# Designs tried in a protein design chat: VH-VL binders against q8vl04. Part 3

Target 1, 152 residues: q8vl04
Amino acid sequence: MKKQERQRYIKRLLSSNEIERQEDFVKLLRAEDIDVTQATISRDIKDMQLVKVPSATGGYHYSMPVQKQMDTEKKLKRTLKDAYVSYATQDKFVLIKVLPGNGPALATLIEAMHYDEIFGTLGDDAHVLIICKSLAMTLELQQKIQRLLSDH

## First folded at step 1 (VH-VL)

Design d7 (framework fv_regdanvimab)
Fold by ESMFold2-Fast, scan of step 1:
Structure d7 (fold): chain C 152 residues (1-152), chain A 124 residues (1-124), chain B 110 residues (1-110)
Amino acid sequence: as target 1 above (152 residues)
Amino acid sequence: QITLKESGPTLVKPTQTLTLTCSFSGFSLSTSGVGVGWIRQPPGKALEWLALIYWDDDKYHTTSLKTRLTISKDTSKNQVVLTMTNMDPVDTATYYCARDQGWLVEYYYGMDVWGQGTTVTVSS
Amino acid sequence: ELVLTQPPSVSAAPGQKVTISCSGSSSNIGNNYVSWYQQLPGTAPKLLIYDNNKRPSGIPDRFSGSKSGTSATLGITGLQTGDEADYYCGTWDSSLSAGVFGGGTELTVL
């Protein structure tokens, strides 16, 4: 089973069961003939950034994190991987070159991240121009973009 | 109330690229766990699963057509687009889009709400 | 290619019980949940059963699903003329990383 598919199963278990401990994931997945170890589940929980929240019936259970922000970042990473050509920085500016047709979509995704470093973002057919609030913030944003690009 | 509607050309020539749009209302692909997929049905034949896109941009395609299929979404427009290259007369079918409630409820929940379908004929 | 096998047709009289089988392998039915769809002539399919044996709101209890090993079964009791339709099983195939449907079963009420 692919990692992504296994993680989808974990999310399904989360929706239909109140899971209090990591060992319970292993037990439930193995009951469905999905071969996992506690080490594998520990990595999945970390990768998915699951959190514990209070249960309405008392106690605590695992739950999905704030999804909107994580979904946007995941989509941004994929879009960058698929369409990225190059980037350059100058003063308060970050200019990202992408394959034609991808600039506006990438600009929208970057804007949706609500990075504090960004004053404004503009996209044309093949470029995204990001205007940062200061030189220091341009360097911080550059690091964030590079982490997104290096994430595999 | 949830509705989905397919749109696109009804007639395509061999070797051309087909682009179909699924427009929906009553839900958003910004909602965690939700997906929209495409299924086709040639006249008098079985349902054939084509592709699926989830809220987090995770994409799946049937293995037999993977190199020909592209699925994408525009969350702000409530649209999912299927593109299929190098069309052939055997691709003549009714094309459906449908919602998958996804793994928030059941992993591969199944397609719980379907569009009415759009018929695409491939001929010269 | 279809990887789930259904009988091409099944028939029964009004009021009787009918069952429709769906056979697969460990990579699909064996490790994943099964859904069933009803397709009335000239219409889009409708979800009838999900997660092996659960009914969406509005589906009467005379429709039931079950799964054993690599096979699933749709049961219809108290058969009515309005049940004449094509029935499809569907699931995920982990080895293909794709959804799959059965070949469909035409139900005729005699």
Scores: ipSAE 0.000, ipTM 0.491, lowest interface PAE 15.1, mean pLDDT 82

Design d8 (framework fv_regdanvimab)
Fold by ESMFold2-Fast, scan of step 1:
Structure d8 (fold): chain C 152 residues (1-152), chain A 127 residues (1-127), chain B 110 residues (1-110)
Amino acid sequence: as target 1 above (152 residues)
Amino acid sequence: QITLKESGPTLVKPTQTLTLTCSFSGFSLSTSGVGVGWIRQPPGKALEWLALIYWDDDKYHTTSLKTRLTISKDTSKNQVVLTMTNMDPVDTATYYCAHSGYTYVYGSGYYTYFDYWGQGTTVTVSS
Amino acid sequence: ELVLTQPPSVSAAPGQKVTISCSGSSSNIGNNYVSWYQQLPGTAPKLLIYDNNKRPSGIPDRFSGSKSGTSATLGITGLQTGDEADYYCGTWDSSLSAGVFGGGTELTVL
């Protein structure tokens, strides 16, 4: 099997299974009649940059890499402090006004945080509109943004 | 088995640059999530975190020493090198390198811990 | 500066229980995992606890960790003379973008 097809199967396995060891990948792929070795899987893990994250069940499992939240949060805090003008909420909406030129960058950083409260974000030159899933979630997001602005 | 060993000069004169090498086996710095850090301990004092380098060449340094510290890796040689400029007698310490595993929690960030340590190398800064 | 505060010393008799505290702030303990290290005299530190409360292979269950708010604790039950060591807490500080260690606690088994 071609590398790209095999890696597609690995992504599928990660979405449906909590895989803790390289041997688990080999066993699950073999169950699908895909012939692989641990050496092949080791290279795939490296190529795909898979990381181990905590499981809800108390162990660790492999996951696809995501943008480092530590880096994203630092940049988000800096961008907010440098460009913040005002903040307002209404119903399920959060509107952040920023200095011109900063809206799209801020919207991208907020999306990269993957906040559970957010349905979607839209950025123009000087505004970021955040649409939350519910009124309660709008209040939760407000608290998170206030913490970023307050140096806490 | 994971093992690490520090090497470098045991005596350094004030104003000189210190270069320490961490040589390791049992893991690769090309493995996703893996890092190697440097920690020091002056005689009779607490552990002080210095620097950390990850598999993807991402680097972190303690704020107080950031302008003096450089950390680099040579993945093919299984080595991490720490360089510290403008040495002072106050920098006299045992320097450790350590293997860092980490946990990435989606939406939260990286969490690191040092699970295997080198034996340490003592560096004395004196004229 | 020291951003994580530990008591400088603690002591107890063999078989007793001790608790070592580690106090920080929201930028470190409050938002990050805590690890604990044991340093026997003349040796390199050894990992005792990681991710707040997990033990590496080979660490007896006499050692436990917990975290509440901006503080963490290391518990040692059934104290043994071989536990006499310096103990350090460690975590990441998001405001500093750096790791930090506590000042260390010297455990004396009387």
Scores: ipSAE 0.000, ipTM 0.499, lowest interface PAE 14.8, mean pLDDT 83

Design d9 (framework fv_regdanvimab)
Fold by ESMFold2-Fast, scan of step 1:
Structure d9 (fold): chain C 152 residues (1-152), chain A 124 residues (1-124), chain B 110 residues (1-110)
Amino acid sequence: as target 1 above (152 residues)
Amino acid sequence: QITLKESGPTLVKPTQTLTLTCSFSGFSLSTSGVGVGWIRQPPGKALEWLALIYWDDDKYHTTSLKTRLTISKDTSKNQVVLTMTNMDPVDTATYYCARETFLEWLLPYYFDYWGQGTTVTVSS
Amino acid sequence: ELVLTQPPSVSAAPGQKVTISCSGSSSNIGNNYVSWYQQLPGTAPKLLIYDNNKRPSGIPDRFSGSKSGTSATLGITGLQTGDEADYYCGTWDSSLSAGVFGGGTELTVL
């Protein structure tokens, strides 16, 4: 598997699991039929600059570094400011209209934020459809997006 | 001109059910993104959020009172109704209804217009 | 339990600056916008600040809001006797799926 694909899987594992040891990454990836060694994972952890943060249940787990989280948010903010046209909501749906050519990029950035509120995100040339898990979570997501748009 | 006004009994006996009506003008609960909520304030105490209903009939209640609270709307009459069962002297408070919406394009959980409040006293 | 913590009182002289804090957690202030309400004696609350730092039309620029992490602050400069009121912060709490208000702060202009 290519490094970029493997690291994408690692990010996915971090969003859905509290991973405490490098060997846990190896076990979870091998369970998905991804051949990997502890040496490979150690290099990925260093390359991605993963950090250990306190866990709610005690102990520590791996997480994306704050700097990379902030970089993703900054890029999302820039893309929203540059390409935002309008938005509409319907129940659990948020539909964002953007300038042509910007939908897929915005959808990717929103997905990279790993918002708990989101069930799924789809982007075409000029639109991003966000499907939220509940109405309350749709409103939470809208506030987070507004914060990005209104920051100075 | 947006206005809201609370109405209902000013005196309630312990164990009775309280029903309050919020009547409003200048906006409609058929408009996407608009909600109406209820907040209370006991004499000399802080504001306490109670319940909220949105244009699409989605409803929220404070956890501590959830089993006692019912919120409903009549969009055609521009009214929102709050019902609270098993009233106790501790429920004595001024009850407000307020509009929840945005001045910008999102819904940022704030109340931009408030009713004057109605005082409900619970005593025998 | 009180989810948002405010000081119970604050006082200053006319013309001075005062700040009122509001402390919460990641599930409320940390993830959501903060609003502030002014309640003059015997009246309903009035929206003073929304979306952390924005003022409705008619609110003087003497009033300002800010948010950092899980805390928010209301600032009032050029304090006037007409500013004597109770001030409440408010936000949404994602873990409770409910709105929450602070305990309120009584501002006395000495």
Scores: ipSAE 0.000, ipTM 0.474, lowest interface PAE 18.3, mean pLDDT 82

Design g1 (framework fv_gimsilumab)
Fold by ESMFold2-Fast, scan of step 1:
Structure g1 (fold): chain C 152 residues (1-152), chain A 122 residues (1-122), chain B 107 residues (1-107)
Amino acid sequence: as target 1 above (152 residues)
Amino acid sequence: EVQLVESGGGLVQPGGSLRLSCAASGFTFSSYWMHWLRQVPGKGPVWVSRINSDGSSTTYADSVRGRFTISRDNANNTLFLQMNSLRADDTALYFCARDYYDFWSGYYFDYWGQGTPVTVSS
Amino acid sequence: EIVLTQSPVTLSVSPGERVTLSCRASQSVSSNLAWYQQKLGQGPRLLIYGASTRATDIPARFSGSGSETEFTLTISSLQSEDFAVYYCQQYNNWPLTFGQGTKLEIK
């Protein structure tokens, strides 16, 4: 696996899991049939500039650095404003309709935000489907995105 | 406060051209999608055209596609509508309007200008 | 395109009365419905969005309700400045469409 592909997987793991230790990355990547060493992961953590932040459940977990997170926020805000058409919600689902050609890019940006409320995100040409972990978390996600867009 | 001021309307012959302007103030113009709408006296507004924040994406109502061109100058906080091949049924008050900044709320208009009248007749 | 039908077309009322204005959509627009007030010589003023959320600085006497295809704007105690034309607008589907309007006039 190339370095860029591996680091993309590490970003996905961060969005779906609270990872406390370097050996947790190794275990989760091997579960995906990706063979890595702890030395490789240590270098990836340094290259990606990952930081430890407090967890809601206590302790700490790895996260993307603040600067990279702010750059992603700005890009998400711009893309949402430029491509948004409409939305619909049902139970744990948020379905965002966008201008054709923009779905996959928007889905990638939403994933890059590492929102704790999100179970998974799927994008096709003109839609982004966000699956939240619970109905309550769907409402929390909507408030977070709304708040993001109200600032300038 | 937020202000939108339209200009450039007038009386024009069928087949003629007009360029409308909308001067924006009181907000960060480059952060908002902008729209043109028109209204015939005694009738409701009709959506005409949309432009995104950087001007890279535009959309038109079927009745004006190929004849009208929406554009913006973010450096000077100005929105434009170039109207070509004008017809009698283009006669209306033309409004510029700001797209509301609420992602979940979609496309409704929190601020409108006062309108600029366009009359197409001989 | 989605057609919005407003009723009544014209309503003659006196100050202090409670009035209700209806807007019906030809297909579901969820709650993506806005209401505007327009006075002679002025651009429209946003009153309600999301079917029921009052816009900033709009008096509490204005309220909106409804979902899917049936929507209502209510003015609980009509004031003299409320005589105007009211329009509904859907933003669920492209193209954006408005109703034909309801005119409130003095009885």
Scores: ipSAE 0.000, ipTM 0.500, lowest interface PAE 12.1, mean pLDDT 83

Design g10 (framework fv_gimsilumab)
Fold by ESMFold2-Fast, scan of step 1:
Formats: structure tokens, C-alpha cells, sequence
Structure g10 (fold): chain C 152 residues (1-152), chain A 121 residues (1-121), chain B 107 residues (1-107)
């Protein structure tokens, strides 16, 4: 597995699991047949600048740093502002049309936001299809995207 | 079918005020950003103001900023434009319009028929 | 401010003719251009957006093409209900700007 693919998987694990220790990352990744070592995960944590934050159930868990999340949001806002054309929604689907060449980049940025509402995101050259977990969550996601598109 | 019907226009003296209304039907009003545009006969439309889904974000053209206020009543599917300190160059046909896209730049998929505003002594 | 110049200003045509309307931008607007039809006493009706995408319920005789600074709206076989003023609008840059319009009138 390449470093970028592994780090993408780590981001997904963080959104779904409260991971307290480095060895928990190793265990979860190995359960998916991804062969990693403690040293590899230690480097990934440092590269991604993961931090430990208090858990609602007590103790601490790893999380994306607030600054990194803010930087991702800024990139997403800029990309949407520069490339957004239109959107449509149907049931659990949000389809965003963008300028050619911008679909994959936008899909990656949306995925990096780790929105709880999203089941999955697919990007082609000029479109991003977002599949939400429910109709109610599609409406919540629309509000979040709308805020990102708001002028100054 | 989507329909937008403007009302509230009229003749007013410079420095006066008017409140325009736009009655929306045929779509989920609360799910769309709404806009006001104006047009002088024989010329193209000019954008005036924008409001987001819940009214928490509004934007205005420089020429009307501080004088006009856009608002919406989602319970009654109505868009408003409160116009204060009216000037002769505010004279135009005023349209409400729906935008399918959100953000810094827009095109408009549905418009009303317009309500005339004349500012003259 | 991006200036949109439409040509011709007025065009006298007969039903059945192929009509081509032009819109030129003073600077590149990429593909962010829309076309509207406006009849006397009515608000504008969206025909085309994204330079070439037909809006909902717009007849197939209407088509748009172009990019950057040169755009065209084509009506392949003019119908009697198509006599109107046509406006282009760019939505690439603030402020949003419209062309001055092209008036189609019966010959």
C-alpha cells in the first residue's frame, strides 16, 4: 500500500473510531489486511500532525488538528468558489457540477472534511457525486456546502 | 410549476421608501438562495441583492449597500426588499429570481414578471 | 468589470430560418455564460447555462456553443414564439454582467 492510500485510510478510521493508542491503529489496519509496523504508524501520526483530544466517554483519542481541519476547509472553500457551476439533489444524492479538471480535487477535499453525513464521494473530470446516509443528512450536507460557498 | 410574483412597486419621491414582495410557489422555497435584480427598459438586467436559505447571509451591490435590506419569510414563501433613501437612479423594473447555484457568482433559472419602481419628483 | 457585447443589436428574420446570435466578452469567462430570452412584459427565461447546457424544458432548436471570450446562441429553425430580446450573462467574475441584448423581430 502506498503512503497516501494508508494515510487516507487512517483519516477514515478516525472518523468512525475512537483510537487511543498507536497500537490500535496497527490492529485496525491489520484487520483490513494492511501490513504496518508501529514505526510506520508513528511516522504517519507525525506527518498528519494528529493530536490527542479528550473523549466524551473519558480518556483521550487521536484526532485531526484544528489547524489542519481549518486549512482543509479553506482549500475546499477556494476550490468551490473557483470551480463551482451548479448542484442538484435527489433522495440521498448530491451532484455538484464543476469546471472541467476540478472534480477529483473537489471530491478529495470533501472526503478530507470527514462529514458524518457522507456515505461516499465519487469525482470525475467535471462532477462530484456525494452519496449521503439518509435524506435528512443530505439536507444537512447541503447547508454545510452552502455555508462554504457563502460570499466573504 | 415554479412561479415568482413581485408586488409593491410604485411612484415615490427621492428620499422615500418602498417595500417589495415576491410570492414564491411550486418549489421548496426554503431550499433556494433568492435574488433581486433590476432592469431599465432597453438595457440588460443588473444584480441587486442575494439571500441564503435561512436569511443568515445577505449580500448587496455597492450601489444599494446601506440603503436596501433583503429578507425572507420561509413559513409564507415570501421574499422582501426594503428600499430606503431612494434615488432617481434606482428607477427600474425589479425582479426576484431563483439561483440553482450558490456562492460568489450565479445564473438564474426562474424569474418573476417584475414590479416597476419609479423615483421622481 | 467584464463587458459583454452582443451582435447584431437587431435582427429581422422569418419563421423557419436558422438564427445565430453572438456574445463577446472583454476578458475570458471560461464557460460561465448563460443565455436568456425576454418577451415584452415578461421576466427573462433561462435558455442555456454553462455556455452549452440547455435549461429544463427548453426546445432542442436552441443550442449554445463557445468558450473563453466568444459565444454563440443558435436557433436552428425559428418559430413564431421565438421573437424576443436575447441576453447573455457571465457569472465567472464579480460583478455579474449582462450583454445589451439582441432583438429578434419579424421580417
Amino acid sequence: as target 1 above (152 residues)
Amino acid sequence: EVQLVESGGGLVQPGGSLRLSCAASGFTFSSYWMHWLRQVPGKGPVWVSRINYDGSSTTYADSVRGRFTISRDNANNTLFLQMNSLRADDTALYFCARAPIVGATYYFDYWGQGTPVTVSS
Amino acid sequence: EIVLTQSPVTLSVSPGERVTLSCRASQSVSSYLAWYQQKLGQGPRLLIYGASTRATDIPARFSGSGSETEFTLTISSLQSEDFAVYYCQQYNNWPLTFGQGTKLEIK
Scores: ipSAE 0.000, ipTM 0.473, lowest interface PAE 16.9, mean pLDDT 83

Design g2 (framework fv_gimsilumab)
Fold by ESMFold2-Fast, scan of step 1:
Structure g2 (fold): chain C 152 residues (1-152), chain A 125 residues (1-125), chain B 107 residues (1-107)
Amino acid sequence: as target 1 above (152 residues)
Amino acid sequence: EVQLVESGGGLVQPGGSLRLSCAASGFTFSSYWMHWLRQVPGKGPVWVSRINSDGSSTTYADSVRGRFTISRDNANNTLFLQMNSLRADDTALYFCARGGITIFGVVIPYYFDYWGQGTPVTVSS
Amino acid sequence: EIVLTQSPVTLSVSPGERVTLSCRASQSVSSNLAWYQQKLGQGPRLLIYGASTRATDIPARFSGSGSETEFTLTISSLQSEDFAVYYCQQYNNWPLTFGQGTKLEIK
């Protein structure tokens, strides 16, 4: 596997798992038939500038640096400002209408935010459908997006 | 046309509570972010709190956080500020003001295009 | 928070004169700056937003200029009704902040 492909997979693992040790990366990657060593993962951690942050359950886990999260927020704000048309809500659904050609990009940015409230996000050419885990979480998601857009 | 009218100010002792109201008319109240600001005589306005169009997002200045609660009643075109645990340094003229429009949180860069006349709040023993 | 400093604090002028008021920001606010006029016993009135755009029904004698950290409000030919306190306000960063004001008074 190429370095770039492996690092994209590592980023995906961080989104779905709390990974405490380098050995956990090795084990998870080898389970997917990706041949890696602890030395390879150590280099990837340094290349990607991964940091250890406190876990809610105690201990620490690896995470992407804060700067990448801030870059995603800036892109999300810009994309929303440039392409937003309208929105509607229904129970646990948020449907955003955008200018044609912008749906998939917006959906990708929303997923990159890793909002805990979201079950899944789908984008077609001119719409983004956000499916939240519950009605209450739909309201919380709306508040978070509004706060994001209020900050400069 | 556009009018904002504050009420509810008055004299109150330290530690007391007061509820301010702002009656809006002449525009679609539910489409606008609303703000409370306060001004001490001889000084400039100080931003206190803001609320988005549907009331789901509120923000407060550090000096009032945890003591003040902003809310709105879009059915009756009214903005509120519930003030608890009042201190002498909360003494000021309180204004409600209209700022910007948000469409699904897309905040148009804004300023306050209309203000009320202000309602005085005095906190003293 | 961003601090806005206005100068001068007080200016004594006669009707017909050109008046320039300054507002300096502690950090860049791009062009997200507004100017207000406030008369005794009244709430502020919006004059300029976006540093240079006149608000609805504001006379042409009022103009704004500047960007980043240095801004000016100019009144090209002062009228008797223009004696008031003027405030600048930034809306680039939360929390929103205002300057301390410049008072125009009759010479």
Scores: ipSAE 0.015, ipTM 0.483, lowest interface PAE 7.8, mean pLDDT 84

Design g3 (framework fv_gimsilumab)
Fold by ESMFold2-Fast, scan of step 1:
Structure g3 (fold): chain C 152 residues (1-152), chain A 123 residues (1-123), chain B 107 residues (1-107)
Amino acid sequence: as target 1 above (152 residues)
Amino acid sequence: EVQLVESGGGLVQPGGSLRLSCAASGFTFSSYWMHWLRQVPGKGPVWVSRINSDGSSTTYADSVRGRFTISRDNANNTLFLQMNSLRADDTALYFCARDLWFGELLPYYFDYWGQGTPVTVSS
Amino acid sequence: EIVLTQSPVTLSVSPGERVTLSCRASQSVSSNLAWYQQKLGQGPRLLIYGASTRATDIPARFSGSGSETEFTLTISSLQSEDFAVYYCQQYNNWPLTFGQGTKLEIK
């Protein structure tokens, strides 16, 4: 497996798992038939500049560095400003219409934010469909994005 | 279908007060952000104030902050603008307008406007 | 604040003609630009948003184009009901701003 492929997989694991120790990365990757050593993971953690952040439950877990999170946030804000056309909601669904060619990029940026409210995000050429975990979480997601855009 | 009808305008002296109303029909009023804008004849509209769907958040243009208060009555599909300490430069045709949005994300455009209610502030 | 400058200020045309109106922004507004039509005694009517997307129930003869700082509204075959004042509006930055308008009148 190439380094770039493995590191993409590590980013995916971070979005769906709370990983507390390097040994947990090794176990999760091996469960997907990806052969890694603890030394390899240690180098990946350093290369990707992963940090430990507090969990709501009281422990710590690995996360993408704050600088890369801020960069993703800035890209999301810019992409919304530049490509936004219209918006609609229904129950657990948020549908964002964007200028053609921008849907997949926006969907990727929204996923990279790792919003807890989101069940899944799907983008086509000109639309992004966000499926939230509940109606209440759809409202919470809207408030989080509004705060990001800082209308005040 | 979608209709917005403003009322409450008139002639007032500087320092006076007026309360504008906007009666909404043909849509689920409680689901939409609402705005007040004003326009001097021969010039483009100027944004004045906005209110979110449940009335918990309001924003004002710098020129009217502290003098104007936007509010809404979702039970009666009515938007209000309370105008205090009126000045000569508040003279304009006042419009209410609807956002096309069901959320609180970005500043944007207005899909429906009323016909306007005139406000004249002169001594 | 972002200043929008419309040109021409007034345009005299006959029905059936192709009309092009311009809107220029003092700094980039991306594609976050809307066009409105306003007739005497009426509120503005939304024509175009996102620089090029037609609003609901707007005739196909109206089209918008442009991005960044240069935008145009085109009416492909002018009808008698199209004589009005046209305004552009940016929604890229607060405060929201409108152009000064272009008046379309009968030749």
Scores: ipSAE 0.000, ipTM 0.495, lowest interface PAE 11.1, mean pLDDT 83

Design g4 (framework fv_gimsilumab)
Fold by ESMFold2-Fast, scan of step 1:
Structure g4 (fold): chain C 152 residues (1-152), chain A 124 residues (1-124), chain B 107 residues (1-107)
Amino acid sequence: as target 1 above (152 residues)
Amino acid sequence: EVQLVESGGGLVQPGGSLRLSCAASGFTFSSYWMHWLRQVPGKGPVWVSRINYDGSSTTYADSVRGRFTISRDNANNTLFLQMNSLRADDTALYFCARESYYYDSSGYYLFDYWGQGTPVTVSS
Amino acid sequence: EIVLTQSPVTLSVSPGERVTLSCRASQSVSSNLAWYQQKLGQGPRLLIYGASTRATDIPARFSGSGSETEFTLTISSLQSEDFAVYYCQQYNNWPLTFGQGTKLEIK
């Protein structure tokens, strides 16, 4: 597995799980048939500059640093402005139409934002389908997208 | 059930002021861009003003810029239009409307729900 | 600003008839044109957007066609509830503009 591919999985694990220890990364990755060592994960944590932040339930878990989240948001705003065509919402779904070739990139950027409202994101060549956790969360996500589009 | 109810219209003299209100219910008001439009009987609607979800961005028709101010109170689900320096040609039925978006729309600026309108008459 | 001109101004028809309403733009609006229905004492109701796409819960008898500067709204079999004023709206250019309307009335 290439380093960048492995680090993509690590980011997804952080979005869906509260990971307290390096051993937990190893267990979760091996559950996806990704063979890693603790030494490899230790280096990934350092390379990605992951930090420990307080959990709602007490204790700490690993998270992406604030600076990388801000950089991702800036790239997301630019990509949305450059490739945006239209969007529609239906119940817990948000469907964004983009210029051809931009769907997968936009889906990846949206996923990298780790929005709490999102259950999952799927991108093809010209579309991004976002599945939200509830109707109320779909409306909250719609507000965030409108805000990104309204920036200069 | 989405509802928009306008109020605050009335008769004023040229140069006067009025404040229109639009009470929204049945949807998450803070998640939508809102508009004011006006219509003279027997004629088509004329766009007046637009406000984004949090009030940080507003746009006005050339004919009302500098005289009208659109604002919103998301805590009370209410949209406002402050109208100053009113002229005879501002006489119309004023509607608030919710902006909607659709998958195949290349630009948003469609109005999926409107109120019933509140009449404004500017006359001496 | 873009001027939208609708024709005819008034059309007298009977239930069951096929009716066509026209909207012409002073310059190209691509396919960014919508149609609204307005009944007395009410705000307009969105029928069609993107020139040809029906809005949610709009009956299949309503259809739109056209692009650029020439657009048509068709009602294939007029029902009693369809007597109203119809407006076109462009959203291609700012400011947003509407046509002057076409009134459908009972023959």
Scores: ipSAE 0.000, ipTM 0.463, lowest interface PAE 19.9, mean pLDDT 82

